# Designs tried in a protein design chat: VH-VL binders against Interferon-induced very large GTPase 1 (GVINP1). Part 7

Target 1, 242 residues: Interferon-induced very large GTPase 1 (GVINP1), of Homo sapiens (Human) (q7z2y8r1479to1720)
Amino acid sequence: DKRLFVLSILGLQSSGKSTVLNALFGLQFTVSAGKCTQGAYMQLLKVEETFTEELGFDFVLAVDTEGLRAPEHSNKSKDRDNELVTFVIGLANLTLINIFGENPSEMQDILQIVVQAFLRMKQVKIFPSCLFVHQNVGEATATDQTMDGRRRLEQKLDEMAAIAAEQEQCLDVTCFSDVIRFDVNTHVYYFAHLWDGNPPMAPPNPRYSHNVQQLKSRILMTATQESRGNIMKISDVKSRVQ

## First folded at step 2 (VH-VL)

Design r3 (framework fv_romlusevimab)
Fold by ESMFold2-Fast, scan of step 2:
Structure r3 (fold): chain C 242 residues (1-242), chain A 121 residues (1-121), chain B 108 residues (1-108)
Amino acid sequence: as target 1 above (242 residues)
Amino acid sequence: QVQLVQSGSELKKPGASVKVSCKASGYTFTDYAMNWVRQAPGQGLEWMGWINTNTGNPTYAQGFTGRFVFSLDTSVSTASLQISSLKAEDTAVYYCARGLYDYEWGAFDIWGQGTTVTVSS
Amino acid sequence: SYVLTQPPSVSVAPGKTARITCGGNNIGSKSVHWYQQKPGQAPVLVIYYDSDRPSGIPERFSGSNSGNTATLTISGVEAGDEADYYCQVWDSSSDHVVFGGGTKLTVL
């Protein structure tokens, strides 16, 4: 039985997921892909053999919630989304949470679901590893990298934590740091964008490679620790999924 | 058993260089960060920086960027601290400490026994 | 730069409860770790991530962290608890580990 690292990705469309996976693990081979019983899309990737001993795992199981926050939204679909997100986070060794700046409503909804899931896990003393990733889709998004942008994100997370705590009747939770240990300055990574619009002749953003490398280093360090502490085998995942 | 064993005490003159080593055993060297912490006589603990044992990338605290160099020899599970152009103010006990690569950085769960570096004229 | 403030000394009678504080701006949003250092010895981790105890550390050691103050509590203090105690956090703005100045616990 081979060693497996489970990486869950929330809030990314298929194209964004591929970019992240390629940047983090270099070239890798898709062995299989499909939906699990819970509705998450799973992709099994074979790690390049030269890295397997250093990383401590042979395969990466990438899990995402493609289609989360469908155009039509209801209370019933929100309950299903909560179950799916809780499952995806619970399955993972590390969860990446993608942040969008273009639609406040959609961002608030996914943050609330994520906070709710973390709060439930805290109650059973499960502390999942997570990182927040912001992909620059425009110039306005770049301002979110500033101190003011990070402060606003922390404020939103604190607001969502308070709401979730009230719903779960947890009076000892007042901010996001009470739900999971989190520092907005070190747990949020920004992908610099390439300048490909107006002005079309602007040079590529030189921070792109640096930001990707920093995120990669963090993920690999986390993966290495997880693989030595409590890594899953493929047979264990089948038992949990089926 | 998980251990960090450091090299022996050093007595140096101002302007000399010293290299302190820290050998890890009982765990996979590259799974944990290696931190360096200094303690001057009668003073508290002062963090000098850390090195990522998986990538080899060092990070130095303010005040330790010029004369101080962190390095690794992964083949023998050893981290090293080199101090050049020694000054009297460098007199201290130097500790290596294993840090968790957790998002909460950096509980130091295993410590070396310390290496006393004395700089005297 | 981020600063952690500890009282330089705390005295307690055997069997009583000692409380050592660690003050920092919004320290409740950070993870606090505590170390015990006896004379001539390396520090020993006694509490990590605000309130967790490493294996081998007695249950009488506990921690809390909220607002601007983290606290290490030692109940039923024993003579062997006499030591210097240091709190520690990670300061994200500078990407630095910060130690408090240390508190000498005297058991008399």
Scores: ipSAE 0.000, ipTM 0.418, lowest interface PAE 15.5, mean pLDDT 73

Design r4 (framework fv_romlusevimab)
Fold by ESMFold2-Fast, scan of step 2:
Structure r4 (fold): chain C 242 residues (1-242), chain A 120 residues (1-120), chain B 108 residues (1-108)
Amino acid sequence: as target 1 above (242 residues)
Amino acid sequence: QVQLVQSGSELKKPGASVKVSCKASGYTFTSYAMNWVRQAPGQGLEWMGWINTNTGNPTYAQGFTGRFVFSLDTSVSTASLQISSLKAEDTAVYYCARDSYFGEWSFDYWGQGTTVTVSS
Amino acid sequence: SYVLTQPPSVSVAPGKTARITCGGNNIGSKSVHWYQQKPGQAPVLVIYDDSDRPSGIPERFSGSNSGNTATLTISGVEAGDEADYYCQVWDSSSDHYVFGGGTKLTVL
């Protein structure tokens, strides 16, 4: 029975989730891939044999949702999204919350569902890790995002946590860091445009490549830490995926 | 263009076995689950189960365990349904149908159907 | 097991509006899909996620889903709409797809 690190990626359909997954792991490294009954797309990636002892796991399971439904869809779609998000977060050792572009309403929809799911997990003493990834920002906008965007995200997360806590009557929760371990300075990554100009003539943006390496390093650090405690075995995941 | 092409009609005697094939083209076969649906003469659509095209793991609806086997040959993008120990009540049109990746688990493409007739 | 109930038949005059219902306990909390099946042919998806149309399906086809009843509505019915119509949901509690019994639409 092999040890498995589960990485989940959440975001709306237009969020560029496949771009992040491809940049970090590449689809050609996939041992197997497919859709589970809950609607998540799963890719099993084999860890190079020479690194399995160092990392403490044999495989990485990358879990990607079909995309969360837009709020203008029925209440039923929101209920399904809540179930899917709860399943994906509960399955994962680390969840990436992917936001594409500069849309504040998109951020609010994702954050509401995610914060509610994390608060629910806290109630049953499950403490997943999360990282936020904001993609497709210009160089000037990316500078603004890294300076002011972190403060705005932290404030919004704190607001959502307080509202969720009030609804669930959890008086000991006043900010997002009361729900889950979170530091806005180390758990948020801003990705600039991939190219400095118009493809196909534009060269790749060096800042984008650097950000991918930083995120990859953080994922590996989290995976190594988790391998000492909460890494699932592949047989456990098969039971839950059905 | 996405297509699901099924094998031709079969006429079998009770106790025989039959294998129905569904060949996919126009998309990455292993990225979408494949479902099997049965329709007896004059009756409605009945979901039989699905198979994960990447892992090969099948899931059967309650009435279709035992005699029914879902399998894959990913090298030729083909899903197959085998029915053993055929009974008269197995007479039906059998369809393969692809799960949609987007949307909430609708079947966006269907095979043309394979008629299986079991008679003495 | 979850059950979807459809009327066995609906008759409509050309140019009028046909309504086909699909009853299920709290079906408004589920995504309902609709399929059209003409004699001797495979089913065709005409509505998914309660009210969305696949590419190529005429605007005359619409859907709704609320409470215990989902409805497929076909306005300005044409002779070519004569077919059997099936509703479908995914039942997450059993991890099973469920089809309604089907409704034969007759255009007279």
Scores: ipSAE 0.000, ipTM 0.406, lowest interface PAE 17.9, mean pLDDT 74

Design r5 (framework fv_romlusevimab)
Fold by ESMFold2-Fast, scan of step 2:
Structure r5 (fold): chain C 242 residues (1-242), chain A 121 residues (1-121), chain B 108 residues (1-108)
Amino acid sequence: as target 1 above (242 residues)
Amino acid sequence: QVQLVQSGSELKKPGASVKVSCKASGYTFTSYAMNWVRQAPGQGLEWMGWINTNTGNPTYAQGFTGRFVFSLDTSVSTASLQISSLKAEDTAVYYCARVYEYSGDWYFDLWGQGTTVTVSS
Amino acid sequence: SYVLTQPPSVSVAPGKTARITCGGNNIGSKSVHWYQQKPGQAPVLVIYYDSDRPSGIPERFSGSNSGNTATLTISGVEAGDEADYYCQVWDSYSDHVVFGGGTKLTVL
């Protein structure tokens, strides 16, 4: 039985997460792709033979959601989104949380859904790993501005965690790091906008492409550490996805 | 065997220079950041900074700028620390230690055996 | 600059439990790592990410971290556990590795 690393990507509809997923895990690595029963799109990617022992796994399963909808649209769609998010995060060794643009209300929506899902998992003693990918950030190389953005995100995550904990009456949770292991300086990636200029066919921003490759490298290297004792087998995932 | 092997002890006079080497083996050199940690006689561990093994860019902790230089020779999987204009206060054991760069928090799972640098007046 | 505070020394009788503390402001929000250093030797990682043990480290070593205090616990202490112990965090605010001052464990 082959060893599997499961990578999930979450984001609101129109957050550009499919672009990130395709850039990270292109067609050249894909063994199979399709939609599972829960509604997530899945791609199975084969790891090169020479790297399987270093990484500790033979395949990567990339899991993408159709796109989460704002909580205000419908009570029925909210329940479905909560179930899908819980399934996708619960299945993953690492979850990417994709945020597009700098709109605070859109950030608040995705953070609320994610924090609630993580809090539910904490109650059953599951502590998944996550990374935040913030797209469409105007300044590509400003260290001070990136650091301020990280601090603001951490404050927002702590705020959402406190609110969720109060609603669920979890007295042992006061900040986001009480919910999952998280370091804002190493678990958040900022990407400049992909396209710039008036014509829609303007060439992609080269810095965005470089940052995507850097994130891909970091994900694969992080997977080596994650695989130390939490490796899934393909048969284990098949029974859970069925 | 995954290991970090450092160069031998050095006895230097004030004003001299010293170069401490740290050779990695048994793993992919560029997948781990290389850190330097100093320990003066009878004192605790003091973090000096790190070097990115992919880019070669060093980052120094406050107090270790100017006289201290981190460098790499990727072709032989070796990191080096050079100290110029040696002072008596530089007397210490110098350790190289690797960090899995992409982990959320940094910790040192592999250490060199240490290189004793003694500066005598 | 973030600071970690350890007691300079702890004494324990063989077979008993030793507890070494590491104090820091809101240290429970950080991941704490612990190193053992014997005289003339390099430090050895004994606990990482608050409570995880590397391969080869005995089960009698355990860790915890909450609020303002992290603790390394060594149960059934043996003479061979006599060493200096250091706690360590990554301070994301300063992008700095921070070590505690070290605790000398004496087994009497």
Scores: ipSAE 0.000, ipTM 0.409, lowest interface PAE 16.6, mean pLDDT 74

Design r8 (framework fv_romlusevimab)
Fold by ESMFold2-Fast, scan of step 2:
Structure r8 (fold): chain C 242 residues (1-242), chain A 125 residues (1-125), chain B 108 residues (1-108)
Amino acid sequence: as target 1 above (242 residues)
Amino acid sequence: QVQLVQSGSELKKPGASVKVSCKASGYTFTSYAMNWVRQAPGQGLEWMGWINTNTGNPTYAQGFTGRFVFSLDTSVSTASLQISSLKAEDTAVYYCARGEYSYDFWSGYPYFDYWGQGTTVTVSS
Amino acid sequence: SYVLTQPPSVSVAPGKTARITCGGNNIGSKSVHWYQQKPGQAPVLVIYYDSDRPSGIPERFSGSNSGNTATLTISGVEAGDEADYYCQVWDSSSDHVVFGGGTKLTVL
């Protein structure tokens, strides 16, 4: 049975999520793609044989949520979105949480869904890894904004964790790091505006290239650590999906 | 243990029809696709198509549309291949083979882990 | 339509290593499976997903796949390894299973 690393991407903007997948893995090694019964878009990517020993896995399953939109959520839509998010996080070795823009209400909606999903998984002793990707940051103020953004994100995550813990009567949870392994200094990445617009057609930008390389390195490091400690097989994932 | 047992050899005249059966045992029949593979005397393996054992939907390779029909009887875990209007060129060993379903995100890499013993169909006048 | 090219025959001395190639355009981007067929018998899966072995297949059978060539390698070849060997891929563009033409392995 082949070894599989499952990478899930969720957030409010589907186009931004697709850009991350293309930037990290490319499409030349895609062996299949399509939608699962739960509504997530999946791409099975074959790792070239020269890298399989170094990485510790043979395939990457990239999972993307389609149509998750906080401003359009009705009560019925919220139930479906919560189930979809719980499914994709539960399936993954690593989940990328894509935060687009700086509207606090939209950020709060996605964070609430994410924190509730992680808390539910903690109750069944599943501890997924996550990384936050924040895009739509101006180049001129990127350094200042990333530090302020990290502080604000941590505060919001802690607030959502405390609320969810009260609702679920989890007395041992007081902040987000009690739910999953999380360090705001190492688990949050910021991308300039170039990444969300037209970067492949623009002249090369050293900051954009640096940001992509840093995220890619972290993802590969996490994938290597997870594959050595908790290897998945394709048959195992197929059983969970269908 | 998993077994695929095929019906016995057939000797037919041109223009006749034949039905080859493949009875599965040792696993849940509807959890795997059934494929058909042909091998003419002294030739290589030629994939004919597959049938989804859960839905009953067949898929035929381009050269095998028309005279060839894949069918199922799930109550007895049996897949069948019917060939109508037999020609001399249909003389071959016909194999059934178990494979994975072709799902959208899993399609592109099916393999055949268990094979029937083969059914020889000879068409001669 | 996609085509897999195998040499018609390969000869090897007992105890040596046999290598059977399967050529295809960008075959390294596909998953290759290998079957062994002895005279009068049904094919037997010996390698799947480029390099995995089914339960019961000896460790001396191995596979690789990169670029335009996949290879089935049989080390310490025994007389009982004499057979026809077929490579197989799935061509997603046509939704078709494609077999190579087969290679007759002779142990002399």
Scores: ipSAE 0.000, ipTM 0.452, lowest interface PAE 12.2, mean pLDDT 75

Design r9 (framework fv_romlusevimab)
Fold by ESMFold2-Fast, scan of step 2:
Structure r9 (fold): chain C 242 residues (1-242), chain A 121 residues (1-121), chain B 108 residues (1-108)
Amino acid sequence: as target 1 above (242 residues)
Amino acid sequence: QVQLVQSGSELKKPGASVKVSCKASGYTFTDYAMNWVRQAPGQGLEWMGWINTNTGNPTYAQGFTGRFVFSLDTSVSTASLQISSLKAEDTAVYYCARDIGYEYSPWFDPWGQGTTVTVSS
Amino acid sequence: SYVLTQPPSVSVAPGKTARITCGGNNIGSKSVHWYQQKPGQAPVLVIYYDSDRPSGIPERFSGSNSGNTATLTISGVEAGDEADYYCQVWDSSSDHYVFGGGTKLTVL
């Protein structure tokens, strides 16, 4: 039975989630793909044998929300988003929250749902890991606004944490750092990447390939720390996702 | 209102070229990929490929490389399909369709009304 | 390449329930979308993501997807439901959209 690391990715439809996931793992090693009962799309990826001993796992189960923006003709999008996000965060060893560009305001609803899910899990003493990934297509504008972007993201997370705390009646929570261990300087990764919309999962712009590989390595090394505390087997995951 | 409006029917001789256009309105054109689908007389739907509306990069299904070219004019929210060296077997209704929904499970909505291309001598 | 199999035709009496199947290897792990096409018209989405209905599509239309078969179900069939119906999936392994061959629904 092989060791499994579960990675979830959240983000708006057309936010470049497919390019982020493809840049990290590609499609070349997919062993199995499909959806689970909660509606999340899952893709099982095999880790190259030369890296399995260093990473501590043999496979990555990539779990993608089906987009957190429902079609304009759907009347159930908000309830679906709440249930799906809570499920995929709870399932994962690590959750990536994909943000397109520097302005998190377009993801305000998603950030609120995410913060509420983490806060609820904190109340039952479950502490999931989370990283924020910013995708940008323009180097000049992205670089110029990086510091402002981090400040805005921190402000939004603190606002959402305060609102969620009031709703959940958690008087000791005033900012996002009270909910999970979070440092905006180390838990937020920026990369300039070719924006490829939804779909296909197009390859990244060759100019950014080196930076993407470096980011991929850093994220996977972070995942190694998480997996050593709670390694799942492939056989174990079937009962959780079916 | 979200809609796709295609150019009118074309009647061409073998060896000629044709360009079918698809104008989008009611949404941000560059947020969604555009698909091309053809339907030969009395036959089913056949996916031809798509084009990324933000980057302009096309992806063609097997059998639709070489003579078929997808292009964009983002300033007027229009996608185009160009077919060169037309053959009788290219006779079909050509549809554009917006790629919408979830990243790994997208569907097509809306569809253009279709453009009939007839190749005959 | 991934293949979707539909029966070429299905006949049903008015007011009865029609079931149109879409067969594919392990199709239950994919999301199935259904399109209705009337003669001389463009296809129209009637079911997306296995079972969701777009605004404006009657509740008589429903879908399911499990194992190797997805099914479009039309209850209380009306004459206006006569059309060709196509199933569709995204096949991530080939990076390709796949359509079924289509099923002609006849109400008689």
Scores: ipSAE 0.000, ipTM 0.417, lowest interface PAE 16.2, mean pLDDT 73

